# Ledger of designs, part 27: VH-VL binders against Late embryogenesis abundant protein 31 (RAB28)

Target 1, 262 residues: Late embryogenesis abundant protein 31 (RAB28), of Arabidopsis thaliana (Mouse-ear cress) (q9lj97)
Amino acid sequence: MSQEEQPKRPQEPVTYGDVFEVSGELADKPIAPEDANMMQAAETRVFGHTQKGGAAAVMQSAATANKRGGFVHPGDTTDLAAERGVTVAQTDVPGARVTTEFVGGQVVGQYVEPRPVATAAAMEAEVVGLSLQSAITIGEALEATVQTAGNKPVDQSDAAAIQAAEVRACGTNVIAPGGIAASAQSAANHNATIDRDEDKIKLIDVLAGATGKLAADKAVTRQDAEGVVSAELRNNPNLSTHPGGVAASITAAARLNERADI
Key: E = the ipSAE of ESMFold2; O = the ipSAE of OpenDDE; V2 = 0.75 times the mean of E and O plus 0.25 times the DockQ between their complexes.

## First folded at step 18 (VH-VL; framework fv_masavibart)

Design Q2 (from Q1 with heavy chain T104Y; at its last look DockQ between E and O 0.37; V2 from the best seeds 0.00; counts 0 for: pae E 2.6 > 2)
Fold by ESMFold2, look of step 18:
Structure Q2 (fold): chain C 262 residues (1-262), chain A 119 residues (1-119), chain B 110 residues (1-110)
Amino acid sequence: as target 1 above (262 residues)
Amino acid sequence: QVQLVESGGGVVQPGRSLRLSCAASGYTFSRYAMYWVRQAPGKGLEWVAVISYDGSNTYYADSVKGRFTISRDNSKNTLYLQMNSLRTEDTAVYYCARHSRWGYYMDYWGQGTLVTVSS
Amino acid sequence: QSALTQPASVSGSPGQSITISCTGTSSDVGGSNSVSWYQQHPGKAPKLMIYEVDNRPYGVSNRFSGSKSGNTASLTISGLQSEDEADYYCSSWAGSNNYVFGGGTKLTVL
């Protein structure tokens, strides 16, 4: 029997490149069922459950479609996932905890969560220390991204996040021709034509000195963080935020500013 | 780029006064709390004082309370340390340092200025 | 005087890993997330290497890592190199406006 005579099956495999921002050989690999099982186990170890809308859920959906289409079989594992593994790692940045998900050594997802307060003594020190500081601004949060992701090549999701941040800082929904968002969009477009990461324009090249480059600035609010996160997510094929990226820094700033109001 | 440049160090006799300055550039100075930290020759680091971003809160190490005054002029991007009733044990390199926006640590330091208190 | 106790010196060979300890109390290390580590080469200003126990700023080598157990924080340097030879200070903002440094540890690379 011919596969073409079964009209409910997909006509081509769902690959890692179709659903994640990955490159090289992995981008063309069909997502396999055991890859998804490994990610589910890794997410469950870290979060206690599979993350809604996370990499494991995306991989499971793709693997199911690929099984139905005859492109993979139960128990199949992509060679890169089998050789280099599927992992979930956590790192901390100022004010937040970032969880990064890998397949075959490439990032397929990243999530940001608030960092827990450890003790009453640490809380007292933090409350007194907050009297020393003003609220964190959007420009300051953009500059802080250099510390956590300065070497990341600029992509379209970064440009969207930076645009959302700049328009909120300036109080307008229009891109200034000489602004940071314009520079980020130009960098993202240029980088799409460049193969080697070493030659790409990096976040540090766009975000260094962001406070001085913005036409106006303001304290980060929760609504600002929600808007920037949404912009980064909707412009990232992984449907997630970047490790220590723009949305992560804006979110961390919003959380720190909220603590000063309590 | 963030730069902090201390000045005003020198040799003074015990009981005299000296005023240190720290010129800040490359960032919005008025948004950050600032520190003075000192280091006696061949010794470790010792916190001296901290001042809030707007100057409204100041705190001092016990060893300098009542003798030293930290202040700032946000219109000039300058931090100051007024040191009165100087003693031989105040001999040190004095650093200014910037309080991080993200926690309780000093993310940038100046090069330091030497104060020698000697008869 | 230093409120945080560090060994006066530590040494290691190139390529080895070394650990520098910083011991305090529950009020400055055990109960505080504000432990930081600074590197100081001779004649130079200190440089931040680790903040908030285990976080590494941009531009600091991933050979440097931090941890804490009980009232002791630790700085670990893996793949030791000759340029790592310096003085290392831990610090903490323990509360009530107190900022304290450890006494410093001189690292010698043999």
Scores: ipSAE 0.274, ipTM 0.585, lowest interface PAE 2.6, mean pLDDT 83
Fold by OpenDDE, look of step 18:
Structure Q2 (fold): chain C 262 residues (1-262), chain A 119 residues (1-119), chain B 110 residues (1-110)
Amino acid sequence: as target 1 above (262 residues)
Amino acid sequence: QVQLVESGGGVVQPGRSLRLSCAASGYTFSRYAMYWVRQAPGKGLEWVAVISYDGSNTYYADSVKGRFTISRDNSKNTLYLQMNSLRTEDTAVYYCARHSRWGYYMDYWGQGTLVTVSS
Amino acid sequence: QSALTQPASVSGSPGQSITISCTGTSSDVGGSNSVSWYQQHPGKAPKLMIYEVDNRPYGVSNRFSGSKSGNTASLTISGLQSEDEADYYCSSWAGSNNYVFGGGTKLTVL
């Protein structure tokens, strides 16, 4: 009669430090169900599915164990996750796409997907393709953000990035009343008072028609991108840019313009 | 909202000419390259031509090269396809599509206009 | 211009995942990240579903995903729904100033 060893109730909660290489306060925090759910949602948003063996799966397993042990309850979230967010970000580097997963600003997972280096033929094709269009402007880049992150609630990092973009586009540090920067800031402030994401103002609400909302516009430069990225990072507690967000779009535009030598 | 509306389709005899138009609205037309894509009845999509944002560059599929001319009037927000020496195999729904600023893809399409070439 | 190669048809039951392949050459699918996917319902215009291999436009369901390996791109549709029944076309910018489509795949939801 093989005594089915009843899975020993974990005597201690599974913490972030137990499953991830994290430090500080986060390392000692029990993984909560909502943390796992947030990561799952983030992975799904980025990958279209949850990664097998990825952070979300690990977190879900840990959270389940913690629930069984009575250390966490359904609906619980870690304060750090709640305050700083759970994010999955992708960065394209030559030859690869790097996806990084964050909880509370700390890396909990990283994936590298090799990407083919553009062949000479592809490069030629790209050059020809670039001849089809003029330089991408800041306004255009902002509008493009709607396609990649339109449904994202506007937060302070977004507002800061948009402000930086507007300043760069117009060549003035003065925030115009009723401008896109002002709208973004208003949205961010409003959203901070709203509990449900569904009721929050989204990037699409602010950035739709951005080209027409700017007093002036210009082709995106690398310096512009750096400025916008810096603004977004400074106002993001996670010290990261949002994939497909404002800074990402401006950066992409800058890269495209550089390739076109414009 | 971005809108593309094709017009000018109809029934023509082989050897004849036809001019299609695509009226664009809801965006700055002059900033975007444009495509013509066609689809024969019951068949797949076939790229026909592309024109740069300013009309300075045009490229064509081999199947229409020398017979079709893509052009645009940015002041009218209109794309054109002049089709000469039409053949029965040119019978198709013709779509205009917008080139994305961010890559080699078509982000918006019109509803298409039917061109029938028959004796 | 040789069309990209797609299966003529694929089928699946509701809730299942299906994958549509798109095979090209090193001068098109394999040589760039310019692969796009379009959905077309009968009598309707094509709709962009995926661009640059694996990016989804705003408003496109997260059930649609794209990938690429070598000279083959893939569209995956998870949690198949009846509304997904349509023709799907891959496309790529090809060298020598050409744009190329795949032959199209008819997806039937059983």
Scores: ipSAE 0.526, ipTM 0.778, lowest interface PAE 0.9, mean pLDDT 89
ESMFold2 (binder alone), look of step 18: mean pLDDT 91; pTM 0.935

Design Q3 (from Q1 with light chain S34Y; at its last look DockQ between E and O 0.57; V2 from the best seeds 0.00; counts 0 for: pae E 3.2 > 2)
Fold by OpenDDE, look of step 18:
Structure Q3 (fold): chain C 262 residues (1-262), chain A 119 residues (1-119), chain B 110 residues (1-110)
Amino acid sequence: as target 1 above (262 residues)
Amino acid sequence: QVQLVESGGGVVQPGRSLRLSCAASGYTFSRYAMYWVRQAPGKGLEWVAVISYDGSNTYYADSVKGRFTISRDNSKNTLYLQMNSLRTEDTAVYYCARHSRWGTYMDYWGQGTLVTVSS
Amino acid sequence: QSALTQPASVSGSPGQSITISCTGTSSDVGGSNYVSWYQQHPGKAPKLMIYEVDNRPYGVSNRFSGSKSGNTASLTISGLQSEDEADYYCSSWAGSNNYVFGGGTKLTVL
């Protein structure tokens, strides 16, 4: 009679920090059933289905465990999830779709999906497209960010990313007065003193015409993307890149350039 | 601000030639592929031609192939469409449009120039 | 080149949501995500409204959205306004070095 080892009641609740790379108050919060449900609903809304192994699934598992342990009850929600929401956002950048999942404003999942060049027609289109264009430059990628995140208030992570991009483009670590990096930093600093987002300086205000604002420009490489991503991450308390933001755009550009064998 | 301004349109007889120009400003012209698109009166949009950023590659609609030539002078920030052997069916407003760097679509358009081919 | 198929006309009342379909083939609409939508008011140049199926250029109203299923792309305009009255064209790369437009849809706001 193989004693089916009754799954040991978890002695401690599964918290967000246990399953996700989150910090602060959220990290210590037990995952609640309604949190998971909200994420599931959000994923379904965005993807049409819940992602296998995605945040919703993880949260459901955790919530279930927590229920079994008596740490949470049906209908429970974390205060942070309730106050700030559970959201799944998709942002398209050139060559990719970035999906970010948030709980209480913190990133709990991020997916970058290359736009499928799955069909012969798509391949042909791409080939033709590549035949029509030169490599995408850092400046162009920065400008493209306006399309995807133009209305985003500039923050320190944006400024850092833009600075990294400028450094990469110009090959110098010197921030030029009046340059795009300087402008971004100024914007970020200014925005930090502003309460209302509507009154904040937006990325469009900084990145519009970025190609013309750079002292030098170059084709985006993978290394450039990595550098910009790193800069953005280091200056983002969430340790994530903004969907459709500067790092995302640069990354997309790098990918496109790689595909073009440029 | 990106601006495209077409010129060169007018009234011509069948069999004649006409050259259209599109003056580009507000961006680095030499970095972008360019399109010609036309629209017959009361009709829809029809793709005419595309030229690569450096002019090395050109593609044409079958309807104009062999008769029209798309070209560009990057030093002048100008796109051209040489139209030869014009036909009445070539009557249209001709638009120049910028090819997006991020995909096969036209992100900016000129105001168009009218070409009328009539006997 | 066969134009992408659009309804000749659609109509809606202010505040309503309308959808314009664009049907192609696996070699164009179904073959890539390079589907775009253009708005054209009478006597005006076309304006890009949607690119790459569902991306909205900066400055374009969030009332405009795009989608694609199979060989059919769709433009949805929510909260219809009088200024939305225009012709709408879908477009796609159609392979064989051809770009193709839809036949256009006249949207009337009643």
Scores: ipSAE 0.569, ipTM 0.799, lowest interface PAE 0.9, mean pLDDT 89
Fold by ESMFold2, look of step 18:
Structure Q3 (fold): chain C 262 residues (1-262), chain A 119 residues (1-119), chain B 110 residues (1-110)
Amino acid sequence: as target 1 above (262 residues)
Amino acid sequence: QVQLVESGGGVVQPGRSLRLSCAASGYTFSRYAMYWVRQAPGKGLEWVAVISYDGSNTYYADSVKGRFTISRDNSKNTLYLQMNSLRTEDTAVYYCARHSRWGTYMDYWGQGTLVTVSS
Amino acid sequence: QSALTQPASVSGSPGQSITISCTGTSSDVGGSNYVSWYQQHPGKAPKLMIYEVDNRPYGVSNRFSGSKSGNTASLTISGLQSEDEADYYCSSWAGSNNYVFGGGTKLTVL
């Protein structure tokens, strides 16, 4: 008689791979209630609230379904979320704030928001500005990093991000001699032997004139930005991107190009 | 690196015309919108006009609308300001400036060229 | 004509901080993310100091900062130095296809 009160639904667990573009071990993991709680806490710490349509809301829905299906119980945490954490990081670029959300070191959400809330007048100014400009290219976005992080010493995460950008701009995996990826890798290697930051090679030294150094160039797409973010993230011990850095500039360019539909 | 050089200023009588040029170098001119901004002697800055990267969109200050025409020749890396029906209040140093790729502001300026409209 | 109101002058001693205000309306300063500040030394072209309210271009000292509250944008210069003596202009898109500068503020370092 009491057995009718506990039917199982749904038939299979909702995994990270079902709701996010993630790979490897994480993709097969059921989304657990504590994973969702950690993301909600991370979003609330950064935004003051849970982000509407953000990763926490998706994870909460999936975790609820998994609890009802008997695949997890309250207090469960996936091993990857427990080991590598759940984080929300923000970076600022010209005109935008980029937010990246991570589970187990993998990106589960990324979005760009205007730095303050726009009014009708600000929206008109942005539309006029978009009518004045063509699509932003990968080379231009790399050069724009000079404005936001030109004094930053080049590290391995920068070199990886720059290489990912150059590969996507040129459509080749081979690093061109005299290209910006080669210069960035040399700078990162050199800087590893330097103690004082003021003596290190800076992003401006590598990225100035990037449009002239690329063998080919293209308008920045969302997929380009995702690839560059992943490269910067994977090569940063802190599992984050640099505020105003290479990934941030590429992401801002992709966002602007999408709004202009150029 | 980025260099903007204005030319074509001079002394002209009211009602006459003058064309200003701005030679651009050190960047890909055809990718950037461009401005003209003027400054009367002892006065502040006044926006005059802006033109899109390809020339398809132009905007003018009310004070010059209908009299001034902004244009560009991307094959020559040159910005122009055609000034017709000049008035004494048009006397100013005229600057060209480069529109940022990332927002509505002017990230590089030329040295300016003086236009004097005098009887 | 300028829609943006700046004080005609401001002064400070070396090492002190000063603030230059730029007051507009909800259609330009209050509603715009595109407030910029330009520095102009006598006989020279203007130079961009702050863009999009509070961003600093590469090569501009971190002694310069920008902010906005309501319909007033502010440029703050800390650690005042004699080379900061110049005219300062704010600018914004004023709506209705108008780009506008403030009237300018002469900064004197005593």
Scores: ipSAE 0.188, ipTM 0.586, lowest interface PAE 3.2, mean pLDDT 83
ESMFold2 (binder alone), look of step 18: mean pLDDT 91; pTM 0.928

Design Q4 (from Q1 with heavy chain H99Y; at its last look DockQ between E and O 0.32; V2 from the best seeds 0.00; counts 0 for: pae E 3.1 > 2)
Fold by ESMFold2, look of step 18:
Structure Q4 (fold): chain C 262 residues (1-262), chain A 119 residues (1-119), chain B 110 residues (1-110)
Amino acid sequence: as target 1 above (262 residues)
Amino acid sequence: QVQLVESGGGVVQPGRSLRLSCAASGYTFSRYAMYWVRQAPGKGLEWVAVISYDGSNTYYADSVKGRFTISRDNSKNTLYLQMNSLRTEDTAVYYCARYSRWGTYMDYWGQGTLVTVSS
Amino acid sequence: QSALTQPASVSGSPGQSITISCTGTSSDVGGSNSVSWYQQHPGKAPKLMIYEVDNRPYGVSNRFSGSKSGNTASLTISGLQSEDEADYYCSSWAGSNNYVFGGGTKLTVL
């Protein structure tokens, strides 16, 4: 025993909830060494390298601290990471590349990169060009999904993403009969009984003219994009977003709106 | 379904004026910047002018500055090009085109209207 | 007075791949992500084929692809078909006051 000392090791485990905006059982789990290794492998598969300051780096630091504190052991993996996986998904949308990182089906990181990297002069010209236009609305972003995923059969994750977008555009949690979300849900339910993709209802059938089908509309914000991404993820059996899909288009719109605000 | 229909082309003498219109439908016109692009017979495409979604900003090719005026009426879903002091080198098919929401490119084009400046 | 340089013509046989080049400067091609490609059949309006260097709009065949290296953008058409015979234009935003097109390339399918 001794006089009061400065602790040199973590006094309590570092959990997912301490370092990421996650909820439920995952939020209380100590970050484990194999969770971090799986994220690093996933980042390397997608980026070709480890991301500086990305989720893998944060998880590695937390797992190291947890090992030193005796809260986890080498080789430990959380049940949620082992059972539902650790994934990095990358989606290319107009003007940007969106990267989303998941543990146990929950988003632990998302960021947007310019694509491709532009010179200062080219960026200045692009900003002037974007200033010729109004901010992109939720309806416009939904319509843009036709360009990148119009031939995709509608599934439950699409319907959930579209519902989240429509609710945010209209400012209510009540889904209008005959709205885009209702159409998307009906399409997803119908498609679940159809075997051949060519016979399924496609995103273009629901999203074409989305701006005119919404009861109200608004400029896309970062918070809107986060909500739509969350909805798409939670309702995808693979616990991921679709490349060029609804969440990707909403995220790209949010980013372009931010860049237009010089 | 986006449609752009130009009108107002014709044959005029040098020094005269002509006004082109572009009727837009199938999208929310007031949300998009718009272009005019021209193509002389047997030649390539040449940008003429661009106007912001609300009409507050305009830019022109050097070849038309001071002679042409781009404008819009968002209540009528119509883009205009007022062409003054016309010259024989202004002879071309004139296209209106929609500025993309995603960058500096033209995602939809009209069929064009022919302007001939001769004699 | 095109600021972007394209070959006047290119040709290929059905089923082959061909590439059309578009050469500019570091300010309009090399450092820009605003390069686009348009197809124009005789007597028709131009049609967008590629935007932002390498993106393909809905309804454009995956036989069309775009790329960029240095100050040169490229349009590649694989599996060449007779319907691909047309004029092709590249374009870019060359500063706050100017949008520019290449001089155009006539593609002939032999």
Scores: ipSAE 0.241, ipTM 0.589, lowest interface PAE 3.1, mean pLDDT 83
Fold by OpenDDE, look of step 18:
Structure Q4 (fold): chain C 262 residues (1-262), chain A 119 residues (1-119), chain B 110 residues (1-110)
Amino acid sequence: as target 1 above (262 residues)
Amino acid sequence: QVQLVESGGGVVQPGRSLRLSCAASGYTFSRYAMYWVRQAPGKGLEWVAVISYDGSNTYYADSVKGRFTISRDNSKNTLYLQMNSLRTEDTAVYYCARYSRWGTYMDYWGQGTLVTVSS
Amino acid sequence: QSALTQPASVSGSPGQSITISCTGTSSDVGGSNSVSWYQQHPGKAPKLMIYEVDNRPYGVSNRFSGSKSGNTASLTISGLQSEDEADYYCSSWAGSNNYVFGGGTKLTVL
């Protein structure tokens, strides 16, 4: 009768600090099931699947252990995760895509995926592409965000980014009543009072037809992108830009315009 | 809403010419490059041509080079494909598609127009 | 213009995950991130499903995902549904001012 060694109940909860290089209050927090679920969802949204050995998997394991130990219960979430969110962000750098995973604003994972260095063929493709394209405007970049993040609930970081974009497009710091910036801010404020994401105002609701909502428009410059990125970051507790979000779109536009020498 | 509507398809004899049109709406046509893509009956998609947003640059598939001409009238929001010296192998549904400004992909397609080249 | 290589057909049962490969060369699939995937139902125009290897347009189901390794791009459809039965085409810029499509893959949902 092989005494199945009952897995020894963990004497202590698995904390974020046990599994990740985090500090502060988060480090001492037991990993909760909903935290792991949020990360899993975030990974799935970004990668299309959960990463093997990624933060989600680690968190799931930890949460499971914590449940077994009675340290957490189903449905539990860490306050920091609840307040600041669990996010997966991707940033494209020359030659690589960097994916960063955050819990409560702290990095819990980072992945670097090499992107093929522009082969001669890629360069040619780029040249051809550039020869075909007009300069992308701020309004167009905002509209394009619908394609990449249209279903994202509008938050303060989005609103800030959109405002920055509008300011850049119009050359004025005055927020026009009924403009895209005002709409975004209103949406963000509204969403803050809504519990369910499904009921929140989405970026598509704000950014659809953005070109027509701007009093003025211009080709996106690097400086514009920097301004928008800064705005988004300052208003994101995670200090990250949303993949495919407003700042990302403006940045992409700027890059394309620069390559086209526009 | 972006809409592309092809027209001008029909039945023609080999060696003849045909001009296709694609009417664009729902976006600023003059700011987007445009594609022609064709699909022979029961076959796959084949790239035909692309034209820059301002019409200054055009590229063609080898199979149609010298015979087909892609053009556009931005004032009319219309894309054209002039097809000369038509061959039986040119028989296909011809689609116009919008070139995404964000990359080399076709984000919107028309419903297509059928061109039949037969003796 | 050599078409990108796709399997002629793939099949799966509802709820399953299937993958369609698109193999090119270093001058097309391997040389750029311009790979796109299109879905085409019988008698319909193609629909963009994936662009730039792994980006999904708004309104496209999250069941569709794209990836690339080397000279091979892949379209994965998870949770296969009957409505997914269609032809799928990959495409890429192929250098020399050329654009190429794959031969197409017929997906059958069993």
Scores: ipSAE 0.647, ipTM 0.829, lowest interface PAE 0.8, mean pLDDT 90
ESMFold2 (binder alone), look of step 18: mean pLDDT 89; pTM 0.901

